# Designs tried in a protein design chat: miniprotein binders against q56419. Part 1

Every score and structure here is a prediction.

Target 1, 326 residues: q56419
Amino acid sequence: MEGRTLEEVQEEVFKRHGVLVPKKELEDLAKALEEAGLLLTEKVEARLKEEEEKLKRERPMRLAGLSYPEGEREARAFLEAFRASYPGEGEEARVLLMPHLEPSRVPEVYGAALAALEKTPPPERIYLVGVAHRPLKEKAAALPVPFQTPFGPALPDLPALQALDALLPFELFNTPLAFREEHSLELPLFFLKGRFPEARVLPLLVARRSPELGEALKVVLRDFPGLLVLAVDLSHVGPRFGDTPLTRTLAEEARRRDLGFLERLAEGEPEAALAFLGANPTRIDGVEVVASLLPLLRERKGKVLAHRLDLEAPTLSAVGAGTLVL
Below, numbering starts at 1 at the first letter of every chain, in headers, positions and changes, except where a header shows other numbers.
F, E and O stand for the ipSAE by ESMFold2-Fast, ESMFold2 and OpenDDE, each averaged over both directions (binder to target, target to binder). V2 = 0.75 x the mean of E and O + 0.25 x the DockQ between their complexes.
[cut] marks letters that were taken out.

## First folded at step 1 (miniprotein)

Design a1
Amino acid sequence: SAEEVRKLLEEMLKTVDEAIKIAQEGNPDLQKQVIELLSKAFELAAQALDNPDDEEKIKEAEKLTKEALKLLEELRKQLGS
ESMFold2 (binder alone), alone request of step 1: mean pLDDT 72; pTM 0.609

Design a1v
Amino acid sequence: SAEEVRKLLEEMLKTVDEAIKIAQEGDTSDLQKQVIELLSKAFELAAQALDNPENPEEKIKEAEKLTKEALKLLEELRKQLGS
ESMFold2 (binder alone), alone request of step 1: mean pLDDT 71; pTM 0.634

Design a2
Fold by ESMFold2-Fast, scan of step 3:
Structure a2 (fold): chain B 326 residues (1-326), chain A 83 residues (1-83)
Amino acid sequence: as target 1 above (326 residues)
Amino acid sequence: TDEQRKRFEELVERAKELMREYLEAVKNGDKETAERLKKEIEQIIQEMERIAEETGDPELQQMVQDIKQLLEAVDKIAELMFS
């Protein structure tokens, strides 16, 4: 026998609440929920079809007015305020690891990324690799359309994207809807477009380890040189992420794990960085991106510019964020 | 106390009434009414939580959680319908 009957629910409500809820009222509630679900399905399908068609032309801003200002003047002032939040100087980056966490939570970390971009010669293109927060049909995907920003549209590098697609064993442009709402691309792109307004972009999402993506990117980068950006957050700790509530000990462990991971990447040892996380279990969304991009990270030495563990007191949870230059 | 129990029971009945109206507003696509009713329900739940905390009664705490779960379920449907 599977599931609960309305009679069983009625008896349970009576026991818990000391009132007899008529079967008709429970049936009416169930019917209302079912009808709402049916209407929702029809509306969702219609909206998804409209959004998919729109995504064939452009990717609109979703976080403007929420995570960053909509107007260009206000957006530039906002970006410069983040740069000012980091007291250090940057270093030239060939590979940049930066977060995609809400910027206002870790301003110094984004400031460190801006400092690195300031020391980096303007690239013709940016390979922006984020983490898929929605299912992809394949291990990775890209969307070959202009991405709107307050600084104007970030134009896709179509020749480089087509070269990448040709080298992969799967269709690169496989899940347009996954890009409709994707902060791991939109938030870093705001900062990258503000600093390099002329650069074209390759917006890439990784859902699962794709060694074939890393191998293909290594080939494409030789013919289409550019800045590689890994937009990843670090440790995810606490009930918001299905874990136990944050303690001082767990927070200290998360900081050590994040820094151990980043320092091993900075030594040009990405396999050692992954092994370190395997020995020190945590939820780092950057793992799949790093594992996919191994050929591009090996033997590149660099520096960790910033790290913060952002504490979310109401949920006793935390997310790590860092800036690494290679 | 008897007074706290009676007040809690009054709040439960009002929450159930408003929850039914909230479901109906969501079903009818009335976003303005749905948002108003959600806020009213949240205020009632907050008062119920305060009484459950003061009494330390596990049954009252469970009733609060049950009503919160119902609100969360309707909220999810409302979010998708009004998005």
Scores: ipSAE 0.012, ipTM 0.220, lowest interface PAE 8.6, mean pLDDT 83
ESMFold2 (binder alone), alone request of step 1: mean pLDDT 83; pTM 0.771

Design a2v
Amino acid sequence: TDEQRKRFEELVERAKELMREYLEAVKNGDKETAERLKKEIEQIIQEMERIAEETGDPELQQMVQDIKQLLEAVDKIAELMFSGASPEEIAKKIEEIMRKHG
ESMFold2 (binder alone), alone request of step 1: mean pLDDT 77; pTM 0.677

Design a3
Fold by OpenDDE base, second read of step 5:
Structure a3 (fold): chain B 326 residues (1-326), chain A 84 residues (1-84)
Amino acid sequence: as target 1 above (326 residues)
Amino acid sequence: GSEDLIRELEQAIREAEELAKQVEEHLKAGRVDEAIEAYLKLAKLLARISELAVRLGDEELFRRAQEEAIKAYDRARELLEKTK
């Protein structure tokens, strides 16, 4: 408005249209919006604080009744059905790479993981390394509390977690709120706890590559032996991830990247696996986890048990999942 | 015409007032997620009201309402990310 007052504009609107703009009502709405925003902020902060205090004691299930059954009987039937979806036999695992994708999307891939776990002697502890889909304060984090499952709580290995923390140049026990909804731990833990009910767990998240984590874990594993589990997905392609709708060419590229990555890991060449991905144009989820765990993956030969590129039809997008034993 | 814009503006204001009440009701009931959703709708509606006000010749009202809509939208997004 070059030089005109609000009153002059209102008068002009009145002259032209016979109606006044309801200035007071809009000002009252703007004020109400501001006040509501402040109250909402306060309530959210209070809820987050309460949730953080609860996470000092336990991590509750978030996906029970959604991704897997809440009841133990139904959960056992779920495990058996997933195992049945993979027709092959497993191999003994010292390192297991498995997905954290919604189980119903890739049942045979989880079935392959269960097949491997059938051939694996019950470990004293499981190092469960997931992907942080939320920011962490540090490159990696742990939550040293029981994780709830349909099979009872997965109890933390506090001595091993403390030993790991002591060897890291940063505080391992950071960002507890990042664990509350993190499916990369919850989903694989369902299968792991169902198979190994007595195993202690080290729930770890990686946000950024941490060579220090791999070196520290290599030392800790000497005194605290256990099963290492990489809970990672593979390629993420299509509109949900910034690509065009899935085409044959895009799917072939995603499969090529996934299988090329997994096969190099199976050969005991994790650096070659990372180098093969380059800029990671198909967005393999597990790259930061693998990059952090290089000392534990070197020279370990194994086998790819399963792979799937699963189409999400509503978004014409696809996610890769695989099961690897080392 | 201008009469249609005025009717639309009046309707949008009524809807905004109802959404503001819903936000308050959800907050009082402890329904924080529903409150965030209602608040986000309110922010979007305020942006629409601002656009209508400009089309009716009130640029000053537009600027103020737009600024508050942007602030509200940013708050709603931040709160949604925190509650996820």
Scores: ipSAE 0.291, ipTM 0.793, lowest interface PAE 1.5, mean pLDDT 89
Fold by ESMFold2-Fast, scan of step 3:
Structure a3 (fold): chain B 326 residues (1-326), chain A 84 residues (1-84)
Amino acid sequence: as target 1 above (326 residues)
Amino acid sequence: GSEDLIRELEQAIREAEELAKQVEEHLKAGRVDEAIEAYLKLAKLLARISELAVRLGDEELFRRAQEEAIKAYDRARELLEKTK
């Protein structure tokens, strides 16, 4: 939006209050407001610097008491309730695609992921790849600190993270503050830590497609084998996401797009999955992650265990969620 | 502009040559930990050279730099494994 000129402000005050405010007085007011804004900016910057320093030691829980219980006993009962929401058995996963959407909205989809984890041998480490919801200085980032969970801290696999950093054309540990509030890592991590309490973690965020990340991860996984987890949501449709209000037809189209995408990934054809979405890949946040990890997804056949399009009636919007094992 | 990328690439190549010399010196002196650190720095710089090569349209340099980055990383891993 355009800013007002002092002349326009003078005119409005005259019309409303019948007083012509001298230009000098308005200039002095504008300067005082600017100085107040500078002081507020300095306080905000000081607080951000303090938060960044704290993140050098650990990543605290942000969603405990909101999206999952804070206490370990309550958290375990909560996790088991999600498993019970899925009536099927899982499949062993070498690569797991799971959502990061609020779990209570799609319990059967998280239940399917838990079922897959039950059939999967405990990994020494988990490569947890989420989607950046805040700007990163680079295409991708990681935070090499313990992530707190109700089941205890998820410890970073520092040797594997350092190996990954060495193979990337940018500094991997580039934006600590982006991890302060990041549900695409925190929500999947709750479930992963509950099932694999001894596994170390590589918490990774993708902001934009990074083919160099996929190439580097292919090399690192050879030396540091582990479970690859893509924590991504599927279709985002409706006014909440800059789209038209959801209709039954649009919801069915979103379900077909989600399932067509997942099915092609399950066939080991990630390029075909990306092509299937056509000219509008931005409505599925998993696109940037899949495009980054192509070398790790090719020729891996698997199975779609669950899919749901979660309807948000107040906003006539919806978000797709799915569980895929490869 | 492309001139800025070329200057950055030239600087990165000079730094890579210096790191390669440092690796050799550390290995000859039996400084294994320093050699590992230098190899990992060399791998990262070669990865940076490969990125700059792509931006400049130099497919041959991209391929070579990427191969050398993986080799430097593999040498670091071999050394680390021997020191267990």
Scores: ipSAE 0.506, ipTM 0.842, lowest interface PAE 2.4, mean pLDDT 88
ESMFold2 (binder alone), alone request of step 1: mean pLDDT 87; pTM 0.851
ESMFold2-Fast, scan of step 4: ipSAE 0.236; ipTM 0.719

Design a3v
Fold by OpenDDE base, second read of step 5:
Structure a3v (fold): chain B 326 residues (1-326), chain A 84 residues (1-84)
Amino acid sequence: as target 1 above (326 residues)
Amino acid sequence: GSEDLIRELEQAIREAEELAKQVEEHLKAGDYEEAIEAYLKLAKLLARISELAVRLGNPELFRRAQEEAIKAYDRARELLEKTK
């Protein structure tokens, strides 16, 4: 299906809803941000610089005490409770797809991920690929520093990160500030570090589909074997995401899209999974990550361990989450 | 469906414009802590705008928002280098 131009989307929105999101308002916002950026005082600049300089050393926890416990003892009890929420047994994973949604919303989905990790031999390294919810300078980025967790720092695999950078046509070590508050890495990393305390980590973000990333990672994985983790959510439906309040029909469509996507991935057909989504009308979050990792997902058969469409009652919206092993 | 995303995007744009004005006003007043807080809120809101643009299936809006955010960060960085 031909990628609708910005003008066609604007025209369709205008035709359907009488609202023209003016190109100008986006340009005016960009300009206002540019002007606001020019007005950054030495103090704001100094603080941003200080934060960027801190990110050269470590990435601190941002969600400790909010999404998970800060203390190690409480964090271990948290892991055990999440594992207990999934009554099934896991399977050994070479590739793990798991959510990055707020853990309390989908405990059994994280529990399924923990069940898979119980059957997985401790990896030397974890390739953790998250979704960039902030702009990146390039299609993908890495932050080659320790990530703080309640279980101690998750240390970067610098040799593997350097090998990956050398194979990419762009600078991998870009946009460090995008990692500062990125939950798509922090939340999965809590569970991964808790299970595999000695594993090195490659924290990767994808903003846009990068076939180059998948090809480069396929080469790097030969010399630097490890667990590949896709930290992605599934459908986003309801008013928070531009739909009407959740209905039975909308929920059934979201589940159909989520499960149809996951099952095709479980069959080793990632291109068929992407094709099944088409225009992605239920806004599956992980599309750009999967599109970047096609060379690593092809011909790998696996199993869907868990799925949930979780209702956020205050907004009558829902988010899909799943756990898949390959 | 797309209407509420568009409304949310429009609202987020309006809030971003208001936050940008607040940053400027706080800077003019010498309220640097409030300016920093407003700027950090603005950066979060830009991330949300970018997310909404992706969800709307508009990769070009995302690309533009991304390019402008990068320019803003690069300018902040250049200003930081001149204060050395």
Scores: ipSAE 0.006, ipTM 0.242, lowest interface PAE 10.7, mean pLDDT 84
Fold by ESMFold2-Fast, scan of step 4:
Structure a3v (fold): chain B 326 residues (1-326), chain A 84 residues (1-84)
Amino acid sequence: as target 1 above (326 residues)
Amino acid sequence: GSEDLIRELEQAIREAEELAKQVEEHLKAGDYEEAIEAYLKLAKLLARISELAVRLGNPELFRRAQEEAIKAYDRARELLEKTK
């Protein structure tokens, strides 16, 4: 299971081609594959080390020209089009929950987030909490470098990041490579930087629930006040996520779970929101972030501004997205 | 297992005691930047002690270590504001 033996390779060749390959030729093939594998591993390790060194200086855009425009003027027009897609007014946010799903799939949900940001006084800093899509060495991580955007670099709040690191039982700056390709930070940051160009950022990733992160953030926010942003998606249903093809019943269940989760958060009851989901059968990815940030979410009442369950027709799958102001 | 956690806790406590001494020495010498750095390292180590206390089922140590971590952090912040 751990690997294929020479005997197993011989049996497979016989079954497929009806002829046994001489043992010496199979030995030569195995040796060549081992040699190529070792050489490839060395090249991969060298490249990863180079990329890690580059991430010590800055985090470049990865989705420019794909999920949003590269040029500042085009990016501004793109952002304003998203705002225009939401017909309502926002409300002031002390805490903002917004998606990190591809923006073009849920423009009115991002529009609602933009409406909330318009009602919010410009913060000195934004605590941007996303979801790790790659393993972290610890439960959470941050990258203390400028993040490039079409609106200029989003600068890290180094004093606030250092304060946070000092209050955590692990090294906060523990997995730079996890930030190389991370849409849960890059996509919300595009909108946040467009609205608050002078705000510094704490780019944070949560891989597993970390109550110590929430406790530390409560202390840091007292001394370094700012806007807390939870960049999370909601239900993930359908075959792309290991589930049955999307039916009306499954879509209704996903919508019910998304809205029930958001409404309980809006009542200032994050423990009730988590309990409502139980085993999280529709895979709301915000669970680990909410569970980490409990002390920051309790007793904060607010409003759900938008929700959508977006259909991915080719896979008969769907992803939920919402905007919540607290 | 728990034996490894106890050894890590003992090491963290020894390091915290040493950092507390370094803070005192830096403050007496007027080395405020070094004192701030030592306070922040002390806060981190106390946060680690509080995590170990939870894993070892010791709520009193957890409470005391958390309080001391916040105090060390507050001292660093006070000193940083005064030396700007």
Scores: ipSAE 0.419, ipTM 0.810, lowest interface PAE 2.7, mean pLDDT 89
ESMFold2 (binder alone), alone request of step 1: mean pLDDT 88; pTM 0.864
ESMFold2-Fast, scan of step 3: ipSAE 0.133; ipTM 0.682

Design a4
Fold by ESMFold2-Fast, scan of step 3:
Structure a4 (fold): chain B 326 residues (1-326), chain A 83 residues (1-83)
Amino acid sequence: as target 1 above (326 residues)
Amino acid sequence: NPLEEELKKWMEEAKKLFDQALKALEDGDLQTYIELITKAIELALKARDMARELGLTDLVKEIEEFIRKMLDELHKVAKEHNL
């Protein structure tokens, strides 16, 4: 592994300190690092195979004790505290857009989602659509196993998942490992399971625009009615996300872009929402989710219940979060 | 200075990784040592490149001195372990 990185390091040492690391010794070290890397790769591959096999049975909690309490009683109190953080009343949801950002950062936004769930009749199933933070073999994926929560396991709706799989031009259950660590499903699921403990779940991830997913879901929802949840964050701005440091002006622009997007969705105009983002560039997670689900979002009017731009002062960065009922 | 604070965090992380590498070496775990020190050097090189783009000349020199220290330790380990 006579790599560019090691050559740059050798050059910097020589320029700064007048010491030339002998190429032979550097080459011998690079070979030792390459051999150690190969052994590490074998261990990583073996562990990933083990984790993939475990994911065929269940999806364990990853964020319990970090983003939410592990115990059922403590989890219930935590959920009720989030509801209390939102002073308003909810609206009935047939489609709910909610964030997957760390809940403690935007408690009022999650509280608004909980308020909407309180006004919503208990669904038999929840179509939970998150954003893939790891590569998928296909444009979208699902994992047909119980997802553990402090409120008990969220059981998969196997008949609805199989019906969906049958209508898609690709294998739906294509990337189990993408679900091993996926906060865009785990964090919304905590709140959804706490409110609807008996609802089954279709845990879905979108990586790229899949119009065929939206068309298939429209058909499946007729036979298997349920609550559609889009678990998406809004603007990502600042150096942590590859942008310039956040200013008051840039924060106001991000807020306007978030609200413009949400308001167009609330008018039942998802194509206009996507066009608005094209005219007003922003890094909104969920663009590919909305583009995939167009048939389910058209002509559904609703209301934006909450919006926040959460500021990370140390990194001069921000993430937008919102709750939208359709 | 906003990006300078972020670069300082990357350097703090690189220093922690280097300290962890040295502890792994003390425990006889050569493989973990190689993994951690490689990550520390890569992160320090990334920080150096960003500091150069921002014109932070003093920080560039500080980072380069830290990279030299890590390379000196790697060279010592390579000789001691007949690599």
Scores: ipSAE 0.000, ipTM 0.133, lowest interface PAE 19.3, mean pLDDT 82
ESMFold2 (binder alone), alone request of step 1: mean pLDDT 88; pTM 0.872

Design a4v
Fold by ESMFold2-Fast, scan of step 3:
Structure a4v (fold): chain B 326 residues (1-326), chain A 83 residues (1-83)
Amino acid sequence: as target 1 above (326 residues)
Amino acid sequence: SELEEELKKWMEEAKKLFDQALKALEDGDLQTYIELITKAIELALKARDMARELGDPELVKEIEEFIRKMLDELHKVAKEHNL
């Protein structure tokens, strides 16, 4: 409770509500909470150390049986169902922007990504750039271990990861625990591994804009060519994200904002895309990724294959998702 | 009364926070679980004390059972998970 004493808490309750909380009873309950919290904290610390040790060898599936099927056969059928949800043919990708939102909520958007992967020659490696949902010690991080999937392990491209690490002014392998529970990598990886089972991966997380990451990746991609994947969601609107309840007008504004951003990226104008968002502010989690990767996105023209604004009626909130090929 | 309406708001918010805590636990976010369940219990304690001042022993019992449920859940997590 924000470092406040029991006396201060009791005084605040009395001042706000005219009620004097029995001090001993409040103390007994606070002590029980503190003892339970301490016991849980010790066990949490032990579990995190155990998980960190496991992450030195492999990254296990966390969302199997929840966001995608655990078994390989069921996973294959699931993936093909998503492809079938998109009626288009797709287009070859050198750079693919795809979502990391729960797939069942925007199946046609993931279907569009699968369509693009169908038209794309199998890459030797995939640079998978997601968004850190937990703090990183540095602006970006990577985890150089096999990532488990229902289609088998996605193996790390160790030479390319080491080349990248050598070019950065910070340690690339700096926050293993941030990868324990990271859906911005796990969900796109499910689809990517299903389509390119032989491709190695560079699993990368961006927490804050890192121009040095984009410059280093430009060099590494020249020597280690591969598919660049930006796993990012678009507009985040409504009370779930600390915003006003969604109305039809606000939803239309979010759709226009998302499409304006994607269309500028498709013209090879990533600075214009960022400037457009600056003039039309919203919570797009892809901003830091795009800002970091500018050297890789400039003058690369492409096409928006799909866009949807996923409505979460119970919270009057929405998240935008799109598929863009460059 | 306005105090009875305030009590109902505290209980509604406490239940919402408890549900969010359980969701965080399911998602493996133990730190958020601890933060949210602690806030839920604090609000429920405020509601209980108000119910006592209003002289509603049945409401006090309901709120105390909810607090006990949350405390039991917090203790169970340490035993049921390999933490």
Scores: ipSAE 0.000, ipTM 0.174, lowest interface PAE 17.7, mean pLDDT 82
ESMFold2 (binder alone), alone request of step 1: mean pLDDT 89; pTM 0.879

Design a5
Fold by ESMFold2-Fast, scan of step 3:
Structure a5 (fold): chain B 326 residues (1-326), chain A 95 residues (1-95)
Amino acid sequence: as target 1 above (326 residues)
Amino acid sequence: SEEEKIKELLEKARELFKRAEELFREGMELIKQGDPEKAAELLREAAKLFAEAAKILAEVARLTNDPEIAKLAIEAAKKAIELLEIARQLDGSEE
């Protein structure tokens, strides 16, 4: 007998065993769960859309009160303390490589960057290139809005950003949410805004090597000259990064790779710096940024001002940080 | 993030409900074929899945403070108990 319904089968069960399984109640419950789940998912997606819309107007501080002081006076004292942590003299920077690692872990390295900025004439704009810690829809992205800091908002250089966007084969402003929480821009920007309060910024993220970004930036920099800042960390070693626990041998290898990379960049040989790392076994996150910016780094000689490998003892892991002036 | 955890928990609850419905359907077919003892086994498995879903939904209700999800957790738990009672009657495991 083809065409027996679930109700007919339930009636047969009731007849044989005196209990009817309530099909409608099970279906109603499943439907209610599906509807509740969709509503909750839609609430989460709506909140993300609201955050994305807010990011079209400004990028608020996320690390104020955690990685740096929230108040302007306290932030100024904090910045000066970092400068004081570096006993050396700076060098004028046309290109600055500095870390985005938690500043309190490598104060002398940030101090070296500040020393270089003291020797650098105030730029009209800063090309701030960080590393994406969240997926981007394209190889690179920018967010053309004011970034809040304790020293006031770092204003975007809209003409320069639009010129850059026009030269790229992809939409530059493609992933606003990736900027919601991005320490590779926020932490260097704190120091840059404190030193150059009137400079406008181009906040750029690189997720994967983009030679087209470097070619476009070379053109834009001709018409919109400014300070190029590569906000990158160096080696990432140990279990926190999917590696074996840190040993003395691994730490020495990380230091040698960090310094060999930086010294080749200082010689104006960025291709040699990339070749030196090979497969990048200690996970220097600057590789993708350097590979993207090759045209801007070739034949620029400079100096490594500081380098540290910061031990994260609880995780038996370490992150390299350095300051390089070109 | 908490948002991603909630999405994963809800998706897990959906999969448990879907599997429980499949086990229920298989049980009904076994009764039709004259095998209430195997049907009882499938209904006990369905009950386990509803109980697991109830625990997950209770966790989501705590994370979201959502009374409708708390209600669903209670209903899922009640359904698990009902299916266990039906299974007992099907295989004569009760007196």
Scores: ipSAE 0.005, ipTM 0.421, lowest interface PAE 9.9, mean pLDDT 84
ESMFold2 (binder alone), alone request of step 1: mean pLDDT 85; pTM 0.819

Design a7
Amino acid sequence: MNEEWVKRMEEVFKKAQELVDKAEELLKQGKIEEAIEVLRQALDIIIEEARRTGNQELLDRAMELIRRTIEVMKRIAEEARRRG
ESMFold2 (binder alone), alone request of step 1: mean pLDDT 72; pTM 0.633

Design a7v
Fold by ESMFold2-Fast, scan of step 3:
Formats: structure tokens, sequence, C-alpha cells
Structure a7v (fold): chain B 326 residues (1-326), chain A 104 residues (1-104)
């Protein structure tokens, strides 16, 4: 950044305020502002510390009234409307891949996920694996507290989380603040809690591929059986994501890439699914999640229930979303 | 940073820009105290997100929006000074403190 000289500040003050301020007064003002800046920085740090302390007790709703209704009755009607948007029947899931994109953008995809949950026996616990949208101190993290929803708090499975932590070469509960505003967990959790109100949850975030996480989860799932949910979005295309404006050809390519990825996962071939993405696997959200969970996805066959590429007309961009049961 | 984070940052910048525009409208109406309070809210939002971001394009956009906000604060301070508002010097101090921290 180009720093301003005192002469430049003096000239700007004269130009804007019609007053030529003596250099001594500008220097004294600058020193007072530097002291005030330390106080403002301390205020921000105190606020972050306060939020981190709150997260030791519970994770509050952040998207209630925005992405889903705050009231339980309205939330139930909202969830049923999403189920109604999907005309197909579900299939039982041991592993569910579902989106975390804004639900109103892809209602039929969330409806397909709900249809699969209708065919799935209520699990004792849900391993909910989302994508970290903020830096983590380690490759993955969890937050062992109740997550608030309009259907009541989703309670953590503390024994299963502790078993997982014990098997990992890093501290699992390493970045509480990363969970303060995390839609990849909050949005899927809304639907999961609405469908399985008694299930406990392991809320997990992946920032970078962690083979050790997948190996540890394979062991923990044996002792603590449950539903594994991968909350991931698919292709991201257009100027919003650093690409050229969306064309029919680019949109068709993105749809084929998404479906090819999901179909290979459905064949129990997750390495082939990752390879299929070619030179840019990062264009699919959650590739690091799939790469981390390879031991849980191999040789597990299933079905793609829904896929949509949602268009964002103002930015000429699109995001893919899908529902896969394994 | 992934693409979902970029979407959230765009929403944050839109909200901050709306607050800056509201402050300029309040200033035109002579509502100095309300204008400065709305700018303080905009700065809190922008600064918090700028500190978290590793995306250079979004960081550059945040910095530009912060500079624009500082400029509006200086205009508010000058209007406050013309009206004999005792808070005029405080507004100018806040603006220059933020400028120095981001530019130096």
Amino acid sequence: as target 1 above (326 residues)
Amino acid sequence: MNEEWVKRMEEVFKKAQELVDKAEELLKQGKIEEAIEVLRQALDIIIEEARRTGNQELLDRAMELIRRTIEVMKRIAEEARRRGDPNAEEYLREAEEIRKRIEE
C-alpha cells in the first residue's frame, strides 16, 4: 500500500475542509489516532474472545429468518414444502451426499435428500461432514456442543467425538470460531434435525484432505454406527468464481462433470470420481471431503437421486448441487 | 478460500455498501449523529471481514470500500465542525486512525 505523507494529508484536509492545518497539529492527531487504533483492535479481540466463549456452550442459529424460518411450525412447513418439490421416491442411505447451497436455489435437490431420509431408519447419530469456509488450525475440526435449530438443539455425540479425537494425530476441537458462521453444517443440519430429531451429531469440518480422518472415522463408525452425511456442493462456474461468463456449452460441461463425478461415487469408485474431475478438482466444492473419506466410500454402491446446476443470472455464474445415496 | 466463502463476502460487501450509501443520504438530510453511527456499523463489518480474508481481489475491494467510508467520515466531520458540533474532532480522529492502520 502507498502510505500518505504529512504533506499529502495536509493537502487533502485543505482541499476537503478549506483549512490548512499546521504539521504539528496533524502529527499530534496522528499519534492520538494510533493510540485509539490500539483500543479498537483490543475491542475486536475482546469481541472474538466473547464469541469463542459462547461457542464453548452452544452454537446458535445464524441463518434463521434468512435461509429457513425461525419458528418450529413455519420450519416444519418449509421442510415439507421442500420434500413436496421432489416427485420421486427416496432410497435408504448409509452414506448421504447432499448440498449446503442456499436451499431455495435447489429445492428439488434438498427434496431428494429428504426422500432418502424418509426411507432411512432413524440413526442414533449422524456424522455430518461439511467444508471449512474459514481457516482451521488443523486439516479438520469438530465442535462438541449443541447446535441450535428451529426443531430444538442437535446434541453432540460426546463419546463418539472423544473416540475420534483419540485416534487422530491432531487435536480435533482446534478452531471453535470456524463454526460460528458455517453454512455447510447449519443448512444440512436444519433438514437432518427436522427428519431425525432424536439423532446426536458429530459436526465435522474439512479444510484440507486428511486420510487420517477417514481411517479414524472407519474405526469409530464400527463402535458407534450412524449415518454419514457429506454436505458438499458441486461445480462452481462463471465470473463470481474467476471464470468467464456462463455459456450454454460451459453449463452443459459443468452438468456432465457433476454427474460423472456422482456416478463414479455411486459405483463405489471414489478415486475414479476424483480422477474424472481432471486438471481442476477444486472447481467442485468438497473434493477435500471426498478425498479424506475414501476408506468410507470405496466399494459402496448407490444411486444419484437428483442433480441441478443453479444459475445466478446477475453474475452469469452457476453452482451445481446433487443428492447421492450409498 | 472456497467459492461459498466468496459468495458470503459479496453479500457482506453489498450490505456494507448499502450502509455507506445510507450514511451519505443521512448526511444530505443534516442527520450527522445518525450518519456517523451508520458508518461505524459499516466499518465494523468491513474491517472484521477484511482481517479474515486471504482472497486478494476481495481484500482489495474491502480496502477500497474502507477508503470510501473514511472519506464520508471526513465530510461528516467537516459538516459537524461548520455546525459547531463538539464531536467533530472525534469523528476526524476515528477516520484518520482507520486510515493509518490500513495504509501504514
Scores: ipSAE 0.000, ipTM 0.142, lowest interface PAE 19.6, mean pLDDT 78
ESMFold2 (binder alone), alone request of step 1: mean pLDDT 75; pTM 0.688

